VH-VL binders against Asparagine synthetase domain-containing protein 1 (ASNSD1). Designs and how they scored, part 11

Target 1, 186 residues: Asparagine synthetase domain-containing protein 1 (ASNSD1), of Gallus gallus (Chicken) (q5zjn0r2to187)
Amino acid sequence: CGICCVVALSSQHTICDYFSKDLHCHLRRRGPDSSQQLIKTVSEPSYECFFSGHVLHLRGLMTPQPLEDVNNNIFFWNGEIFNGVHVGDSENDTEVMFRHLALCSSEADILSLFSSLRGPWSFIYYQASGHSLWFGRDYFGRRSLLWQLSNVSDGAFCLTSVSVNSESCNQCQEVPASGIFKMDLR
Below, E stands for the ipSAE of ESMFold2; O stands for the ipSAE of OpenDDE; V2 stands for 0.75 times the mean of E and O plus 0.25 times the DockQ between their complexes.

## First folded at step 9 (VH-VL; framework fv_levilimab)

Design a4 (from x1 with heavy chain S31D S100P, light chain S32R; at its last look DockQ between E and O 0.03; V2 from the best seeds 0.00; counts 0 for: pae O 10.1 > 2, placed apart)
Fold by ESMFold2, look of step 9:
Structure a4 (fold): chain C 186 residues (1-186), chain A 119 residues (1-119), chain B 111 residues (1-111)
Amino acid sequence: as target 1 above (186 residues)
Amino acid sequence: QVQLVQSGGGLVQPGGSLRLSCAASGFTFSDYYMSWVRQAPGKGLEWVSGIYSGGSTHYGDSVKGRFTISRDNAKNTVYLQLNSLRAEDTAMYYCARGYPYGNWYFDLWGQGTLVTVSS
Amino acid sequence: DIQLTQSPSSVSVSVGERVTIDCKSSQSVLYRSNNYLNWYQQKPGQAPQLLIYWASTRESGVPDRFSGSGSGTDFTLTISSLQAEDAAVYYCQQYDSLPLTFGQGTKLEIK
């Protein structure tokens, strides 16, 4: 499963720098069976989010990503749930986790949800009402999630599940498995 | 085989309308920005319109308000609706594949469809 | 709107020779580390084909005799040893801002 999120606080070119042909190729190799792209442009506060998801058909149900709900929240999931949240026989982890996130009413609810999980995972969650980007990895960091922090000073932020061969990609680093992160887009 | 196959051109009178189609095969169409570029006989290239995979659209100044780009990701097809046609719209119309948001280098082109505006 | 001016408008040269084609932008197309400028080749009766993107990056399958250089407002396409099949019209194109714009083209003929 290849996933990518690029946030630009006022510039189209920031997204161009981080979503190269090479990044797309690497994401597609991870998830050749389904691809979806979604752009969220918000004028107040001013930002743009680009979401690119690529899914490999696994045994069982395949869910195209990203998921979007009626409240314009966006969710990416790469992982397995061993324990902590019930997943029925006809359900998949991505849909179940997104439903639980949609029911959270506070920051503490979101933290509590992920603290209860067991299994390898990484996620990206865009919460539209809060203008917030949540992301993280399981405690052992068993699923890939990379970030690029060198461009935060010029209003750009990138999360990806794969490394890239652009000039910018040499600065991608693993997101620490030390907790759940929140980026305020305001 | 990775390709774009175009259809829908022809001869129309000024003020008339046409709909151009461009069908994609051999790649995941929904990943890509799609664009139309035209070339008047004996002239250079002019970008006409583009559309993101999610449906947001762009238009060149000379066609804004008259042309409408659309896509059907389930049918792997991008369309250009040409309305209020003028003699200067006579051109070969190419569809082209770009990459998502901000990556407008076109690495795959259709064969072209001729539109002639004349009585 | 960003205007692109190519020179020369036409050139006729022999197989094996070097050719340079210039493209000048009315404003910089450099953003951070990338120049948002492409080069296309259009052979007679064919659709354009991408040669170079980001000013200097060769598209897959393009022979290494084609190279792009320049930054900001001034760009050059170089063909280091012409082949007969290189007879075409060459276009630069910017993608720094909308509307996307092309240069007027440079016709290369083999004599």
Scores: ipSAE 0.011, ipTM 0.625, lowest interface PAE 9.0, mean pLDDT 83
Fold by OpenDDE, look of step 9:
Structure a4 (fold): chain C 186 residues (1-186), chain A 119 residues (1-119), chain B 111 residues (1-111)
Amino acid sequence: as target 1 above (186 residues)
Amino acid sequence: QVQLVQSGGGLVQPGGSLRLSCAASGFTFSDYYMSWVRQAPGKGLEWVSGIYSGGSTHYGDSVKGRFTISRDNAKNTVYLQLNSLRAEDTAMYYCARGYPYGNWYFDLWGQGTLVTVSS
Amino acid sequence: DIQLTQSPSSVSVSVGERVTIDCKSSQSVLYRSNNYLNWYQQKPGQAPQLLIYWASTRESGVPDRFSGSGSGTDFTLTISSLQAEDAAVYYCQQYDSLPLTFGQGTKLEIK
């Protein structure tokens, strides 16, 4: 799957300016079966998020990404649950994980959830009410997830499952496979 | 033509170092998980190391701390730096292409490079 | 680590005959409908070549006489009618979890 999240804290440029055509193309190649994009604009605190999801159907039921719930939480999943969380035959990993995340009431719960998982995975999870961006990869880093912070003047943060040799992602680095990260967008 | 072409290797003394290279052509190199698999003389296959396009690396236990896998996507090349070589590291080393998205079946292999560690 | 054990270690068979090679994994490599188990053929002096992936899917270009079966922990590679060019060592390989592991190999000789 191709997953991407761009967070901009400044309004100097449109959020789409941080999302190059090359990146989009590579994302689509990683997930040609379904593509979705959405923008979340938050006035207080002031930030804007761009989400671009591209799904590759490997097995099971396919669901377009990102997922969004009634609380405006956004979720990307790039992985497979081998164990730790039950996934029914009529379910997909993304939906199951999103439901479990919704049941979490603390950071510890979220950490416990992901710690229980077995299999390759990376994820991006936006909590609207907490203005928090969660992301991470499994211990083995079997699903790529890169991050990049733009120059100080732009104030944009990018997460992407693909890297491109472009101005928008020239200095992207792999997110350490050492746990999950939480970014406060306030 | 889709292919992997290997270079490097040779004879080295215990404790020595070598660098193996594997140049890819005919496909989008950056999309694939690249691995090194070795085969001691008359023995079976052993996975040594792997690397994702983004740089995440994996190693077999027998080579951790001694071997380093890297890649240059601009050059379509994957490398294996062999340090602190031991006699048991003597093997034919193959680079292999693994499918993206964690589907690590290797559908493309290099021709192999012989590494001999001997005093 | 997941250990793969192949049987037999070696076999000699005449051309035209059926050959079966078994691979047993120490842990299940099945997830839903897919088994993370592959088969490779290595002819003398050559690099391995992928034959089967996902336990039963033939790689492009692989003759129909090759087939893979099994699920979970028990897998079988079958050559329905052995040809002279099939003399090789065959390996199973799992990628359910790291480290990736191979079976010890089965040497197939032609009588």
Scores: ipSAE 0.011, ipTM 0.572, lowest interface PAE 10.1, mean pLDDT 89
ESMFold2 (binder alone), look of step 9: mean pLDDT 93; pTM 0.950

## First folded at step 10 (VH-VL; framework fv_levilimab)

Design a5 (from x1 with heavy chain S31Y; at its last look DockQ between E and O 0.03; V2 from the best seeds 0.00; counts 0 for: pae E 11.9 > 2, placed apart)
Fold by OpenDDE, look of step 10:
Structure a5 (fold): chain C 186 residues (1-186), chain A 119 residues (1-119), chain B 111 residues (1-111)
Amino acid sequence: as target 1 above (186 residues)
Amino acid sequence: QVQLVQSGGGLVQPGGSLRLSCAASGFTFSYYYMSWVRQAPGKGLEWVSGIYSGGSTHYGDSVKGRFTISRDNAKNTVYLQLNSLRAEDTAMYYCARGYSYGNWYFDLWGQGTLVTVSS
Amino acid sequence: DIQLTQSPSSVSVSVGERVTIDCKSSQSVLYSSNNYLNWYQQKPGQAPQLLIYWASTRESGVPDRFSGSGSGTDFTLTISSLQAEDAAVYYCQQYDSLPLTFGQGTKLEIK
């Protein structure tokens, strides 16, 4: 799957301006079966999020990404669950994970959930009520997830599962496979 | 008012077909997972089928291949097509509202539609 | 499939008394700190009504006398002081995995 999230706290440009056509193309190639985009604009605190998901159907029911629940939480999943969370034969890993996330009531719950997983994975999780962006990779880093740490005042923060040799992503680096990250968007 | 209103059902012979409808109002229909749950006369509850807003469907083993769940988000309606009906399919059928992507607790129910399969 | 077995199947209790209904699952419905177990009340001639979700969270509008407890495979619905209007059939339901399953139900009658 190709997953991407762009966050802008303040910009003179639209959030879509930070999403290059090249990046989009590479994302589509990674997940040719389905493509979906979503924009979240929050006035207080002030930020915008752009989500672009591209699904490669490997198992179960094909589920377009990102997922969004009734609480406006948004979820990307790029991985396979081998153990830790039960996934029925008719279930989709992404939906199952999103369900479990919805039942988490604390940071500790979220950390416990992902720490229990076995298999390759990366994820992006936008928690609307907390104005938080969660993301991470399995400890072996088997699924790529890159970030661009740019000056927030001059640009946008980008998470992507694909690397692109473009000006917009020249400074992209792999997210450390050392745990889960939480970004406060306030 | 937040509610689910059901229609359809009735008496049908074995091998026949029926289509049930459940119209939602008072809430954003597309945010919710919709399910059908049935109850044979004097018996307990049995989950029949469910459908996500995006169209992904699930079925109980007893109805796989015979029943089809669908939804029209523009009409705020969920449907259940019952084919190849059997006597054991006789039941009160309820539509129920669940939450998106796996939060399958049902906080809103329709009034029920009776389906009777008899020769 | 996950099987849910309720006990008792039926019970008759006087108003004001404490009532407990048990639900046992064939496998754990606990993951992390979350139990995927719900309780419903169905009064005669009515559709079921959600009472408890996540094993112990009371649905909005449900009286305080209703409570859910338990974890893993053993769950309990408790009515601390039974009221006349509580006469109904009660069901537990799991959503840990598909297919969704219900207990066989417990009929609660008022003496």
Scores: ipSAE 0.013, ipTM 0.555, lowest interface PAE 8.8, mean pLDDT 89
Fold by ESMFold2, look of step 10:
Structure a5 (fold): chain C 186 residues (1-186), chain A 119 residues (1-119), chain B 111 residues (1-111)
Amino acid sequence: as target 1 above (186 residues)
Amino acid sequence: QVQLVQSGGGLVQPGGSLRLSCAASGFTFSYYYMSWVRQAPGKGLEWVSGIYSGGSTHYGDSVKGRFTISRDNAKNTVYLQLNSLRAEDTAMYYCARGYSYGNWYFDLWGQGTLVTVSS
Amino acid sequence: DIQLTQSPSSVSVSVGERVTIDCKSSQSVLYSSNNYLNWYQQKPGQAPQLLIYWASTRESGVPDRFSGSGSGTDFTLTISSLQAEDAAVYYCQQYDSLPLTFGQGTKLEIK
């Protein structure tokens, strides 16, 4: 699956600078069967989040990504659950993980959920009520997730499962597999 | 055959409502930002509304709170619900396709549907 | 809101001549070295058609006699060697910020 999230603190054109046609093409190659995009615009605190998801489905039921719940949270999942969370025969990992995240009431609950999990994974989770972006990879880093590290940022931040040669993505680096991360959008 | 086919216009009294439809064919609809642009008789173009494939929406100031854009990706169709119509809303309404990530240059347009608001 | 003002409002020109149409923006549409400005052609009784995006990039299938130039606040559409079928109304449009806005249009007539 190809996943991408761009956070901009003011201008939607910042999103366009990081979400190029080349990046879209590479994301599409990872998930050719379905594409879905969402944007969350918040005036106070001021930010915009752009979410783009692309799904490969080889057989059975297809679940487009990102997912959104009734509380306006957004979730991406690229991974497999081997152990630590029950997934029923008619369920998929993405929906199960999102449901469990919706039941978390604190940061400690979110950390505990992922610490119990076995399998290869990477994720992006936007928590609307907390104005927070959570993301990370399994301890061994078995699913790709990259971030843009910038010293001259105009208030933009990018997460993606793929890298392309472009001005906005030339400094993309692997997200460390040493834990999960929280970005406060306030 | 890449096209947008519109329907749903007509004559309505002030304060009335209409729903416009725009059906897409020949391309992968879910990849695109869809928009409505209107043109009053003998006048220029005015952007009305737009919607991302995942459902996030934008509105022009003159229609905000009165018009609602929506889409059904399974039916390859975008809709514009026009409520609380005013005489100033009389126009040809076009649906248009833009890129999915906010590059809003509209490379495909529907044929237009006329909405007339008069007593 | 970004206001776009086109000049002239109308022009009548002979086949084979060169025409320029200007678009002036109330504030810069240049962001990170890119100009967020489009040009459209609308022939009588038809929907608009995209000619130019990113201020100077020609859409596929548009004849090379159409070209766009300019940066920041001042933009120009040039039609070299005008053809009879170029009779239309031409609009500039910005997409630097919401709401998206159009110029008032320039009517081009062939003598």
Scores: ipSAE 0.005, ipTM 0.554, lowest interface PAE 11.9, mean pLDDT 82
ESMFold2 (binder alone), look of step 10: mean pLDDT 93; pTM 0.953

Design a6 (from x1 with heavy chain Y52W; at its last look DockQ between E and O 0.04; V2 from the best seeds 0.00; counts 0 for: pae E 14.2 > 2, placed apart)
Fold by OpenDDE, look of step 10:
Structure a6 (fold): chain C 186 residues (1-186), chain A 119 residues (1-119), chain B 111 residues (1-111)
Amino acid sequence: as target 1 above (186 residues)
Amino acid sequence: QVQLVQSGGGLVQPGGSLRLSCAASGFTFSSYYMSWVRQAPGKGLEWVSGIWSGGSTHYGDSVKGRFTISRDNAKNTVYLQLNSLRAEDTAMYYCARGYSYGNWYFDLWGQGTLVTVSS
Amino acid sequence: DIQLTQSPSSVSVSVGERVTIDCKSSQSVLYSSNNYLNWYQQKPGQAPQLLIYWASTRESGVPDRFSGSGSGTDFTLTISSLQAEDAAVYYCQQYDSLPLTFGQGTKLEIK
C-alpha cells in the first residue's frame, strides 16, 4: 500500500502543489488497485491536509484508504495485527484499528492501543477535534514511513510510505521506529 | 431486485471478436469487484478476468492480451471484450460480483452468455 | 498459481445420507486466521451459487445441512443429510492470491 499525508500551514499555494506527480506515481505503483484522495481545509486554526491512499490487494479483504468517520477523523493503516487487538475472521485490520481509535478518549488511550499491537505496521491518523496528526511505526520499523519537513516559509510537512528520487523527496528520512508521534496543527 | 443481466455473445469464427455486457441492478455497483468466469461445455469453472471499482484489472493467463474487461459505473455495467478468439474460448461466460471491495467470493451471478468459436 | 484438487470427482449417494467433498490446495490459503476458500453449487443448466465462504461461513439462504470445514490446505464440504435437490456439481474456489482458481468440480448424483 501507498499512503501519504501532506500538511500545509497558511500556504498561499494549493495543498496539491506539494504533492508531486512523481510521488503520486510511486504511490500508485505501490497500490494500483484502489486510489483515494481527501482534502481537509481548516480555517481556525488555519491549516490544510491532503491525504492520498493507494491500496494493493494481494489477499483477503481490500479496504480502500484513507478511512473517514463521522467525526472527520482520517486514518491510514499499513500493517498486520498478529496480536494485541482482536480481528474477526470477517474483519480487516484497518477497520478494526479505526474503530478502536474512535473509542480512545485520551492521548494515553491511543498510546496504549498501539503499544499493545504485535506485528508490522505504520499508520497515519488525523484527529479532527484535536487538530492533531498522529503517526508512527512498529518498534522494528517493518513498514516504511518517511517524513519531510521543509524549513521554507511556504513549505509543507509530508508523510509517505514510498521514497521518491526527486528534488521534493531528496531529504526524506524514515520516521524513527521509536514510538508514536503527535503533531499539533494549531 | 438484486441481479445481473448479461447480453452479447453468440457464434463467431476463430480470430473474431465479441463484446459481452453485464448490467447490474438492485445494489451499489461501484462498490463491488466484478469478474467474468467461464465454463467450457461439460467442464469446470475458470476465472477469466476481474475489475476493481477504481478500474484496475486482472486477467487469467489464458486470456491476457486478448480479452479486456471494463466497466461503466454510471451505467452499472461491466463489459468483456473478447478479441482474437480461439476454439478453446468456447464457453458459457458468467459475470459475477464479489462481496464488499474485492472479496473474491461471488455471491451474485448473471445468467450466463454462450460464446461459441467455430469455423 | 494455487491448484485446487477436489475428491471425489463424482459420487452417487442416496437421499438422507451424509456426503463429504474434499478440496486440497497446493499451498495454504490461510492468512490472518482466515481461510480464503469458498464453495459453490451449480445445478444443471444454472449459474453457480455461493454456498460457503471463508471455508466455514454459510451464505445466507443456504440450508443448515451444508457445512464447510478445514484450514490451510485441506477443506471439506459436508452435506449432513442429502436431499434430492442437492444433485449438482460442487466447486471449491480460492482467493488467497491471483489468479483466482477453482477446483475441477465434484458431481453429486442421487441414487
Scores: ipSAE 0.018, ipTM 0.566, lowest interface PAE 7.3, mean pLDDT 89
Fold by ESMFold2, look of step 10:
Structure a6 (fold): chain C 186 residues (1-186), chain A 119 residues (1-119), chain B 111 residues (1-111)
Amino acid sequence: as target 1 above (186 residues)
Amino acid sequence: QVQLVQSGGGLVQPGGSLRLSCAASGFTFSSYYMSWVRQAPGKGLEWVSGIWSGGSTHYGDSVKGRFTISRDNAKNTVYLQLNSLRAEDTAMYYCARGYSYGNWYFDLWGQGTLVTVSS
Amino acid sequence: DIQLTQSPSSVSVSVGERVTIDCKSSQSVLYSSNNYLNWYQQKPGQAPQLLIYWASTRESGVPDRFSGSGSGTDFTLTISSLQAEDAAVYYCQQYDSLPLTFGQGTKLEIK
């Protein structure tokens, strides 16, 4: 599926400065069945996050991404679980992973969850209570996840599953497969 | 054979402590969420506590601060430490396995262990 | 906390008849098109047994006379042709959010 997350850490720059119609069009190419957009604006500490996702139907069940839980956490998932976490015959990988993440109490719990997984995956997880953005790929990097670091000095960070030659993500690079990353939005 | 076998329990005075054990066999214990559910005599079911494979714990409001859940994945065992016991803690205590990660439906239950708190 | 209220508190019916048990949630348990509600059966002196999960999915080995329905806040367990061994207490349970909670139970007796 096609996913994008743009973070703005300054009131002088808004999500609109970093989002383009070209990026939205390319996100549809990876997930044409549904699309969903969500903006989180936080005044203390000050930041703004834009989440946009497109996902394919699974056996007629539409599961739009991102997912949001009752604690305002947000989750994107692109992958398959072969082992490490049990997913029943009628269960959805994205929902299963999100519920496990929502019940983690510490950074060590999050790291241990992903270290136990087998299968191709990439993810983005916004943890509201900690003002934190987590993301990563499986050890072999079998699912696309890209970041744009050139705009970080302007107070912006872009994370996407697609590459687009646009003003928001024209210099996107593959996120390294060697770890799980955490960004503190405070 | 897939099963949960409980031990511990018994009679204890108010203010006392007790530790319950639940040993698993026949499945990959380290991959499952484990919970304790209690039932006072003649009453309904009350969820008490749960624990992820990575050690993250959850508690019901009535036991928070007094009970501690833990697990030893090498021994396939989940524990419930009951401290500062009160008469209202008298119940049959069941351990239960979550069937699906991220979805807390309990598809396997232990036989139950009675805890009686009285003078 | 999500409160679950079952009705009736008890019911007595004959073998072969249809029985319905209702469960009402104080707030919706619907998330991403799935209802996070379970049904359990508990016979005297035994641990509970899972009957239904995701509101309507029958657990392996559960007879097809048991079915679950409903969405959001209102749920129903139906036993379509009552058997003598179905005498038990039935509980609904939500798993949308912590703390996990159960309904107060419905006692089913055979006349």
Scores: ipSAE 0.005, ipTM 0.500, lowest interface PAE 14.2, mean pLDDT 78
ESMFold2 (binder alone), look of step 10: mean pLDDT 92; pTM 0.948

Design a7 (from x1 with heavy chain S31N Y33W; at its last look DockQ between E and O 0.03; V2 from the best seeds 0.00; counts 0 for: pae E 17.3 > 2, placed apart)
Fold by OpenDDE, look of step 10:
Structure a7 (fold): chain C 186 residues (1-186), chain A 119 residues (1-119), chain B 111 residues (1-111)
Amino acid sequence: as target 1 above (186 residues)
Amino acid sequence: QVQLVQSGGGLVQPGGSLRLSCAASGFTFSNYWMSWVRQAPGKGLEWVSGIYSGGSTHYGDSVKGRFTISRDNAKNTVYLQLNSLRAEDTAMYYCARGYSYGNWYFDLWGQGTLVTVSS
Amino acid sequence: DIQLTQSPSSVSVSVGERVTIDCKSSQSVLYSSNNYLNWYQQKPGQAPQLLIYWASTRESGVPDRFSGSGSGTDFTLTISSLQAEDAAVYYCQQYDSLPLTFGQGTKLEIK
């Protein structure tokens, strides 16, 4: 799967301008069977988020990403749950994780949820009510997730599961597999 | 009411073309992949084509290069363009949706559209 | 492609009796504890209807006399007590891999 999130706090350009064709191409190659994108524009506080998900359907269940719930939360999942959260035979990891996130009422709950997981994973979670962007990888970093932080004046923050050998992504680094990150978009 | 309503089809000569439509209602169409399944008279079911919500398409070998599946999410409609039709393409064509965003089992079916290819 | 072979091709059974329809796949459709095998019922002049998915899960609204079992390459649809309205053609279908494929169908008639 290819997952990507771009965040712009203040820009004269559309957020799509920060989403390079090269990045899009690599994401699509990673997941050619389904491509979805969402844009969230928030005026107070002022920020814009672009979400792009691409799914590879190898066999069985396929769930297009990102997921969005009734509370306008958005979720990407790239992983497998071996233990920690029960996944029924008729369920998929992405939907199960998203439902559990919806039941969290505190940061501690979210951290507890992910800390309980066993298996390879990375995720991106936009929490609308808190104007927060959560992301992270398992402690072994088995699923790639890169970030690029540009300057506040002319750049955007990007999270991506694929690396691109372009000028726009030359500064991309793997997200440390040291825990869960929360970015306050306010 | 959750339903799929089909239209199009009819009688066509070999080498001709038809376009089938399937209009969805009662559910969020854009979240679902859609497929076409056909059934020749007195025969079994054959998967023809599928299209994901993101636009990716797949085809059975028997129709590759001749049939094109597409969708218009704004109109909640999936289409099947049938070109270079052959006698063996004669069948009842069903549109069907998958369950849970893309599970390849079909929990909702249209009423079917008959396509007859004959000289 | 994965071929599905059903047996029998046709069967006539009296009301109240137990009926079993088998479906054999040319390769395993089991992955990560899920069997990607479904069953459909098609009554005369109607579109198919989903009965069972993931080999053993009944679709909503399906009577409990219908059940699915099996794993890997061998699957069975069972009607515990046949009713008159169960006269139909039944199909198994796999979605382990593309292209999606169906069994040839089993015609169930009421004796």
Scores: ipSAE 0.015, ipTM 0.600, lowest interface PAE 7.3, mean pLDDT 89
Fold by ESMFold2, look of step 10:
Structure a7 (fold): chain C 186 residues (1-186), chain A 119 residues (1-119), chain B 111 residues (1-111)
Amino acid sequence: as target 1 above (186 residues)
Amino acid sequence: QVQLVQSGGGLVQPGGSLRLSCAASGFTFSNYWMSWVRQAPGKGLEWVSGIYSGGSTHYGDSVKGRFTISRDNAKNTVYLQLNSLRAEDTAMYYCARGYSYGNWYFDLWGQGTLVTVSS
Amino acid sequence: DIQLTQSPSSVSVSVGERVTIDCKSSQSVLYSSNNYLNWYQQKPGQAPQLLIYWASTRESGVPDRFSGSGSGTDFTLTISSLQAEDAAVYYCQQYDSLPLTFGQGTKLEIK
């Protein structure tokens, strides 16, 4: 799956400043079966998030990404669960993980959920009520997730599952596999 | 094969109308911004109009109110309706593919369609 | 509207020579550390082709002899070691603001 999340913390910048044709083409190569885009614009605190997902039908029924729940949380999943959380025959990993995240009441619950998983994975989770962006990779880093930190001082942050050779992504680096990360958008 | 194939065009008198078509193949048309760019004989390039993947339209000042851009994603086709034509609209009209959300790298162009407006 | 002025209007040079083409913008096209300027090549009887975007990034498949530079209002396309196939008209184009605008073109001839 090709996934991309761009966060803009300044009204001066737009999502288009960071979304290039090279990134779009690479995202589609990883998830040609479906594409979806969501924009979250929040006025207090002020920020804007762009979510773009391009899924490949890997197992069972195709689930378009990103997913959004009734509380306007957003979830991306690139992975397979071999053990640690039950996935039914008619379910897929993305839906199951999103439901479990909805049941977490604390940061410790979220960390405990991911520590219990067996299988390759990476994820992005936008928690609307907390104005937080969570993301990470399995312990062995078996699924790609990249970040671009060079634009944070300009009020922009980018996560992608693909790397492109563009000026907007010239400093994209692998997200370390040794942790689960939280970005406070407040 | 990734391509844009244009049709339409021809000779028309001032005040007349014409519709240009541009059919896309080999890529997911609905994900792309499409534009029209024209070139008068012996002259440079002029951006005419564009339409976002979601349907929002924009026009150059010289054609605003007279030309209408539209798209049919089911047919992978973008159209330009030219109304109230003037001699100054005589040009080769190109359709061009850009990327969504303001990424205006016209990396794919049609072959061009000649429109001649003469009395 | 942003006006782009190219210089020279035409140039005739020999194969192997270096040529530069300038593009001056009436307003800055620099936004958020990026320059919103493209270069196109149009060979005789053909549609334009993208060479360079974001002022200095080469499109896939464009030879290394083409390079773009500049920032803000002043931009340059450089062709090092000119080839016979490079005879064309070259256009700069800004995409900082609508309406999109092109320079008037620079005709490059091989002598």
Scores: ipSAE 0.000, ipTM 0.455, lowest interface PAE 17.3, mean pLDDT 78
ESMFold2 (binder alone), look of step 10: mean pLDDT 92; pTM 0.946

